# Designs tried in a protein design chat: VH-VL binders against Apolipoprotein N-acyltransferase (lnt). Part 18

Target 1, 229 residues: Apolipoprotein N-acyltransferase (lnt), of Prochlorococcus marinus subsp. pastoris (q7v0g7r236to464)
Amino acid sequence: WQTNMPTREKTNFKNQFINDKLISAQKIALSNDAKLLITPEGTLNNNFNLNFKSKIRMLAGGFRNSKNGLRSSLLGYQIGDKTYSSFIDKHRLVPLGEKIPGFLNIFSRGLSAVGGIQPGSDSRFFKWKFTQPLAIAICYEITDGFKIRNAVKSGAELIISAANLDPYPRKLHYQFLSLARVRSIENKKDNIIISNTGPSGLISEEGKIIKLFDPNTEQNDVVNPNFSI

## First folded at step 4 (VH-VL)

Design q16 (from b10 with heavy chain Y54F S55T N57E, light chain N32W H93E; framework fv_rovalpituzumab)
Fold by ESMFold2-Fast, scan of step 4:
Structure q16 (fold): chain C 229 residues (1-229), chain A 122 residues (1-122), chain B 107 residues (1-107)
Amino acid sequence: as target 1 above (229 residues)
Amino acid sequence: QVQLVQSGAEVKKPGASVKVSCKASGYTFTEYGMNWVRQAPGQGLEWMGWISAFTGEPTYADDFKGRVTMTTDTSTSTAYMELRSLRSDDTAVYYCAREYDSWDLGSYFDYWGQGTLVTVSS
Amino acid sequence: EIVMTQSPATLSVSPGERATLSCKASQSVDSWVVWYQQKPGQAPRLLIYGASTRATGIPARFSGSGSGTEFTLTISSLQSEDFAVYYCQQYNEYPYTFGQGTKLEIK
C-alpha cells in the first residue's frame, strides 16, 4: 500500500483515520486475494492500535517503544492481531547511522515519535511464522549490501524495502530505486519496494522493474514476487 | 451443533504446571480464533489471551506472559492452554471460547467450553 | 489497559419488571462492547455484541445501547430465567477486559 499521506501533516492524524485507511487497504488486498499487506516506513503513529483484528498478514512501518527508547520498525501483524506480534527495528540511523552514546540515551527517552529514535539490531533477516523468510531494508538500509546478502544467506527468499523518502530530494528517490535493483541482481531475489509517495513496486531477480506505482498517488495494488534459486 | 469440549478438572501443587484442552467440533476449526478466559471462585471473568487456529500464533495478556503457552492441533481440532509456575491464586475455572470476527461489528465470543476447574493447593 | 466498571453490583427486581444495567469504560471503546449472561455453574452466554446487536437466539426483551465510554443493557419484562450475573466486555484493544459483573436477583 502506497499511502501518499503528507509527511508534515501525518503526526496530526488520529489513530481512527489510520484505522479507517487500513480497513480500506485490507479490504482491497483481500478482494484481490493478496497474502501480505505492506505499508511504507512510519505509516503508524507511536502507540497505535488496530480497532479491528487484522484480516491479512501485514508488515506495517511504524514506531514502537522499547526499554532503550523509541524504535522505527517494520511491525508484523498476523491474522487476528490487534497489536503487532513481531517486529524488526531499523538499524541504520539516517543520515549518520551512528549509535546514540549510552549516557545521552537518558535524554532521548522523552522525545516525540519522530525524535529520539534508537538504532536496532543490524540483522536484516526476518523469519515470520507460516511465511517465507524475508530480508528487510528500512530506508537507507538498502545501501548495506553485505547485511542484505547475509539475510539471503540465512534463508531469506524475498527482499522488502520500506521507506519514507518525502524529506529527501528527488535525486535520492532515483538512487534508492537504482540500489534496490542492484540488491535484486546481486542476490538473485525479487525486491518489493514500498514508500509513502514512491518509488513503490516490484523488481525482479534480474533487476527489471516488473511493476512501478504512479508516484505521489495513493495506490493499493498487488504484486506477485517469485522465489529465485 | 458447534461444541467446545474441555478436559476434566485438575488438582495441582504450587509450582506445577497444568495443560487444559479444548476440542472443537461442528465447524471448520481454522476459520475461528480461540480465546482463554478464567474465573476465580466468586470472582469475575479474566481474559488470558487468544490464538489463531489457522496460524497457531498466540497473543497473551501481560499478566500471563512468561507463564502461559497457547497452542493448537489442527489435525484434532483441539486448542491447548498451559499455565506454569502455578500459585494458589491461579485456582479458577478456565474456559475456552470461540471468537467470531466482523469488520463492522468487531469480534465476540459466540461459543464457550463448559469450563475446567483447576485447583492449586498444597 | 481499559478498565470496565459495571453498576450496580447487585440489582434486585421482580419478574415482569424492567432491568437496566450500566457499564462504563475508562477510555473510549467506540461501540465494541459485548454483553454476556452467566448462570451458576455454567459458562457465559453471548447476548449482545457491537454494543446493540442481539446475538442469534437471544429474546427481543434484551437490548443494548451506548457508545464511547457508557453502555447499557436493558431487559424488559423480566422472566424467571433472566436472573443471573451479567458481564460487559470491551474488544476495542488488547488486553480484552471484562466488567466485574452485575448480579440480577429476585426482590
Scores: ipSAE 0.000, ipTM 0.433, lowest interface PAE 15.4, mean pLDDT 76

Design q17 (from b10 with heavy chain E31D G33S D104Y L105E; framework fv_rovalpituzumab)
Fold by ESMFold2-Fast, scan of step 4:
Structure q17 (fold): chain C 229 residues (1-229), chain A 122 residues (1-122), chain B 107 residues (1-107)
Amino acid sequence: as target 1 above (229 residues)
Amino acid sequence: QVQLVQSGAEVKKPGASVKVSCKASGYTFTDYSMNWVRQAPGQGLEWMGWISAYSGNPTYADDFKGRVTMTTDTSTSTAYMELRSLRSDDTAVYYCAREYDSWYEGSYFDYWGQGTLVTVSS
Amino acid sequence: EIVMTQSPATLSVSPGERATLSCKASQSVDSNVVWYQQKPGQAPRLLIYGASTRATGIPARFSGSGSGTEFTLTISSLQSEDFAVYYCQQYNHYPYTFGQGTKLEIK
């Protein structure tokens, strides 16, 4: 699901709106025999609750509270869940006052821990019940090839790259896509990209773009990645 | 009380399009999704798709993808179903039906429109 | 798509008797089955949802049961107004699918 929603800190969609979108997205996914619904980074608000039991396994970008503060995460919903039952937290945040070179400097401006979002575990390996193990990159974590390679060495069979690149310049959207392709090639793994305004789609283990969604549009569509051991 | 009132019967030629309306009253229109179900003469019920009244996002059954468009107008609490490239086997009564879809009670059509007969003949 | 099959196509019974209508799914739908009643010239009317829960205003003589792939609608002590066509429907998977209907006739 490419959501195409405004992403400013103070822009909130009511829970009813998000729930309606998720019902629509799940109905479309199920009608196409999809096994998993994936949403972009930050799709669900800080206090989000499903108004229905999930009808499909879902990996949704959102936020969770932990003992040590707010986390930006991909939240795992099993069939029947009203609240998430698994998660992987975004790790790579830039501390206030640190200098980051070039391309990464632009990402750090929007993703610093100053806003109350705290870093999670360094591991990009996500093992979820009844799904293939996954390597997860949330936004600029795609730049850390070592951590993604470690997830693949641990058994990940597919890379998922979830992002929210609004309001970043179009050049950075192309760079994100380019990095995702490099990760696929170096690990010989398919990569599913999902981003709020794009790029979203499927990249093969050879770095070939199999499918791309139209940028700056809301799209519910199915991709069929190849899992490789 | 909840009411769904549909537009009147239509007679169309093959290849034409038809647009059926369903005006809702007695509840908050945006709190429920609307389904469309048809029934050919002497036949059973066939689900065509649904639309969220809040988001305006539709989902269509595969047999109707490419030929059907579902929309809503929240200012008038009205749902619409347009079927294009009509064939003689599209002759049917078309119903709108409100879907109750909750975490606790599942999904079901609790209120139905009276039906709109669409006849496709040369 | 999940195929819903109802049997019998027509059931002839006398007023005051018990009627049992069957609905079978081509694969498990858990308890996610709804029953509707339709009289000639009328829209369908909700009877039972969640396989066994009676909708508001539905008389106690109507009862539903079943789970997985086999479901039944039972009408005890049939009244004259109960002679109609009955449809089962699954909401476990999209597309939603209906059975072909069972017509309940006076013997």
Scores: ipSAE 0.006, ipTM 0.439, lowest interface PAE 12.0, mean pLDDT 78

Design q18 (from b10 with heavy chain Y100L S102T L105F, light chain D30E; framework fv_rovalpituzumab)
Fold by ESMFold2-Fast, scan of step 4:
Structure q18 (fold): chain C 229 residues (1-229), chain A 122 residues (1-122), chain B 107 residues (1-107)
Amino acid sequence: as target 1 above (229 residues)
Amino acid sequence: QVQLVQSGAEVKKPGASVKVSCKASGYTFTEYGMNWVRQAPGQGLEWMGWISAYSGNPTYADDFKGRVTMTTDTSTSTAYMELRSLRSDDTAVYYCARELDTWDFGSYFDYWGQGTLVTVSS
Amino acid sequence: EIVMTQSPATLSVSPGERATLSCKASQSVESNVVWYQQKPGQAPRLLIYGASTRATGIPARFSGSGSGTEFTLTISSLQSEDFAVYYCQQYNHYPYTFGQGTKLEIK
């Protein structure tokens, strides 16, 4: 489901409007015998609840609260769920906007200069009930080929790239599409890409664009990857 | 059978607040949404907003945002609508109305309360 | 917001005649239109939803049609109890919006 809900306007959408759109999207998916509905990053508002029981398996971009604060996530809904029963959080780089004690500051600067310290990372491997495992890339995570490759080595059969790219220049949209194609080629796996205003579609394991949605339009459409659900 | 029973008429001065109640019976309260609609004397219907009885999350029409608060009390199966900073043009009959929002049907108001007249005058 | 415009504002007809009431949306609302009947001193009563589906207990003389932006409520063989104000409402998009109403009065 390409929502065509720009980020700048998204915070003004009401929870019932989003619920109404999800019902419509699920009805369209079911009428086309789809097995999974995928939405872009950030489709659901913070503290969002479905006002109906999901009729199809769904991976919805949204937010969740954790002990580390608000997280951007893909939220997994099984048939019958009103709240998500599975999730995978976007892994973010540790922000460095706070003051560091002098001795730690000197130490960290030295490490950065000669090699750097990398933050710990969450696995991009998503194992879900009654489906084959997925490799998930949320927005910038598509740039991390090593983590996606590790998810595929762990058994992922399909790559899903969910994004919210409308705040960014069009050139970055094309870079995203190019990186998604490279991930498909290097892992020999199909890649479903879904973004709120585009690009969205299906990329083959050879890096060919099988289907591409019309950008800047709301589109509910079906793609058939080489993947069994 | 489904019934929505609203609180009695109110007379308020400009600048005051009013809180109207809507007590539901005959169905599972948390499975339906509750809408609030008003009608000024001799005028048409105006939608004010909706609240989920399941989550308690409200959605307000822009003209009322900042002045209205909708709440529910699941233990008493009652919905409330509070309107603040009352003006003379807020004089109206205020209705609660149940929304059936299911896959089989659509979103429409199948049962209405009897209405509560709120008069705002000096 | 979606503006719903009803016409005519007032329709004068005799019992036994047919009344046709129109409702126009400023943009497509699919078939997500409801018709309500309101008698003086009473709450609105659901007549038709989904543009054409009669609610339970509504007589067959009431029928609705239309899709997209143009909708019609037809009352065949008018009875004395049918003289009331009729409102159309869309539920396709927030905020929900009502037409201004058509008053059906006896000639």
Scores: ipSAE 0.000, ipTM 0.428, lowest interface PAE 11.9, mean pLDDT 74

Design q19 (from b10 with heavy chain S52T A53P N57D P58T S107D; framework fv_rovalpituzumab)
Fold by ESMFold2-Fast, scan of step 4:
Structure q19 (fold): chain C 229 residues (1-229), chain A 122 residues (1-122), chain B 107 residues (1-107)
Amino acid sequence: as target 1 above (229 residues)
Amino acid sequence: QVQLVQSGAEVKKPGASVKVSCKASGYTFTEYGMNWVRQAPGQGLEWMGWITPYSGDTTYADDFKGRVTMTTDTSTSTAYMELRSLRSDDTAVYYCAREYDSWDLGDYFDYWGQGTLVTVSS
Amino acid sequence: EIVMTQSPATLSVSPGERATLSCKASQSVDSNVVWYQQKPGQAPRLLIYGASTRATGIPARFSGSGSGTEFTLTISSLQSEDFAVYYCQQYNHYPYTFGQGTKLEIK
């Protein structure tokens, strides 16, 4: 069963699939007059390039290389961008798997292939031209109430919770949804949740679920959060 | 029948500003991006920036950030490029160019305006 | 920013001969390269996009090739109207950048 150039073949296939999916998602978003497209955490591969210019503002889960190592990020694309022009890095790493202290490599052979993903700035405040200021929580960052509150105090008008919960038990999906509701109530801000297989939807400032997408189905849909004038 | 018609030549003093217009016809103005490119006498082409008439979003080259503003008026299908704090080395022919942007065919400047000569002299 | 370097600066050839123009990028631009022709007093004219695709109305004697960092424009049998300046441009990354141009002149 030996394959030739398996890494190259797999990467090329996945990049083409992601590009095709993004084109479809942007066409659907534009046909519904959406102003912003948000993808789940980790949607883009390392060293991913768009094969086209973005037709809509997009926040896409992906990775970026920095002088301090590989970062898991939410990457900002303006209309016309083929490469991201803004980003916010994941600050809180999930225990076990995403970061390995060098000295533990001696004792953890199974984990030595993982590592190099570094935490970014702990600020969750994100301001982008032509968008409302946002408080961004990537996956487990939703558990850090102080950081989200600080972003709201800095002027964020909406909370965005982006995740990829596929590796986690269904029980954690419920916990994620519950924490997102608590954050909305604490800060009196709507929360847009976007996850690879769900939960995804819109939670009001009172913690009400305004719209919830069917889990484990592919959905492109428009939500209209409430902003203060 | 696609045409891009630019405003006439201008002479400006250092420190002044200039606003060049580019009137589009023969296509749906909001469906194509508009680029601005300049060319100093006897020199090569220099990209200044891009605007989408659909949303008003702009991207400017670093050398022009802070001095350039690109706008559109969709009611007249006209794009504008304003360059401020003019210097003698801003003397150039300024072109608008339509960007064909297709999921299938790629990105390139398929139609160009005739050019506007801007002379900056004492 | 990506630097595009064209060579030679000037190429002197006789009508009916083949001309080969080079364009090099400082980093990979995939196949996202455009070639333009500019005659004195005129705006540039689109010749080739995607490194190798001829634009509508461009004669078959014009061909482009290359990928990554090295690109070539070839004119297989020069006609009198082909003597002009040729520019390459990348559209892979903002800012878009042009080469300095190659002037094709009659020998």
Scores: ipSAE 0.000, ipTM 0.453, lowest interface PAE 12.7, mean pLDDT 73

Design q2 (from b10 with heavy chain Y54W N57D, light chain N32Y; framework fv_rovalpituzumab)
Fold by ESMFold2-Fast, scan of step 4:
Structure q2 (fold): chain C 229 residues (1-229), chain A 122 residues (1-122), chain B 107 residues (1-107)
Amino acid sequence: as target 1 above (229 residues)
Amino acid sequence: QVQLVQSGAEVKKPGASVKVSCKASGYTFTEYGMNWVRQAPGQGLEWMGWISAWSGDPTYADDFKGRVTMTTDTSTSTAYMELRSLRSDDTAVYYCAREYDSWDLGSYFDYWGQGTLVTVSS
Amino acid sequence: EIVMTQSPATLSVSPGERATLSCKASQSVDSYVVWYQQKPGQAPRLLIYGASTRATGIPARFSGSGSGTEFTLTISSLQSEDFAVYYCQQYNHYPYTFGQGTKLEIK
């Protein structure tokens, strides 16, 4: 689900709006026999709970509180869940080191705007109940080829790249797409990309764009990677 | 045919714990959540919380946080509600209720157990 | 927490008459309101969900209406079996909350 939602909204209004949109997205997904619904980075607010029980397995971008502080995460919802039952945290808020390449410096500016996010585990390997293992990249993590390669070596069968690129120039959106393609080629795995305003779609194990959503539109489309749930 | 069958009435002393069971049949247990609702004698209904039969994750009402635990056993299609540190004002009929989710109409309790009377007295 | 207020607390009517029961939410709950019927010694029975949708097996004389903060349950031609306590409940926000009930009594 490419959400095309405003990034900063008042919490109460956004929570009601998100719940309504998730019901619509799940209804569309189920009518098309989808097995998994994926949302962009930061789709859900901190302490967000569904006002309904999930009808489909969902991997939603959001935030969670941990003993070490607030984490930016992909949150896993099983069928029947009103709160997430699994998660994978973004491992870094900003790129490592004092000197940042121009491309990564642009990413770090947007990440810093959220504030208070703590780093999580640096593993990008996600083994979720009833799915094949996944390699997960949240926003700038797509630039870390070593971590994604390690997830694939550990058994990941599909790469999922979730982002919110609204804070960044449109030229950077195309660079993000290019990096996602490189990750698919070097690992011989399909890559599902999902972001708030785009790019979103499916990239093959050979770096071919199989499906690309229209940018700056709300779009609920089914992509069919070489992956079994 | 959907049925929710609860455990029998119990009498407890203040400070004790009670664990009520709710055995489900006639549907796929993991596809529906289970709510717990109580009713003190002559009083109205009070929501205690719910649990996902799929994940086993509960959500509790604030008045019960810290002394209630909700669990499920998928192998027996049974939900449990344990209330600790019982007080005399916990005397009530405790109900389990299945939550049906509709994409367009939200979620509501379509089937209820028969209720379990828990009496807390010295 | 959203407070659900039912009125009247007790309604005395004769069989064959029309009964109208009110339920007010302290904040908007959209259409996410349920009505239950409870007879002495029995569990509550689902009547109406989504404010106006009658549950399977519920007689046509029961109807619900309303949205936002004001909701109504109407029983158009009371039968002897309809004398019971009626509860409204919102399911738009956690925690789920019930009204205090309206007792329908024979005049």
Scores: ipSAE 0.000, ipTM 0.427, lowest interface PAE 15.9, mean pLDDT 75

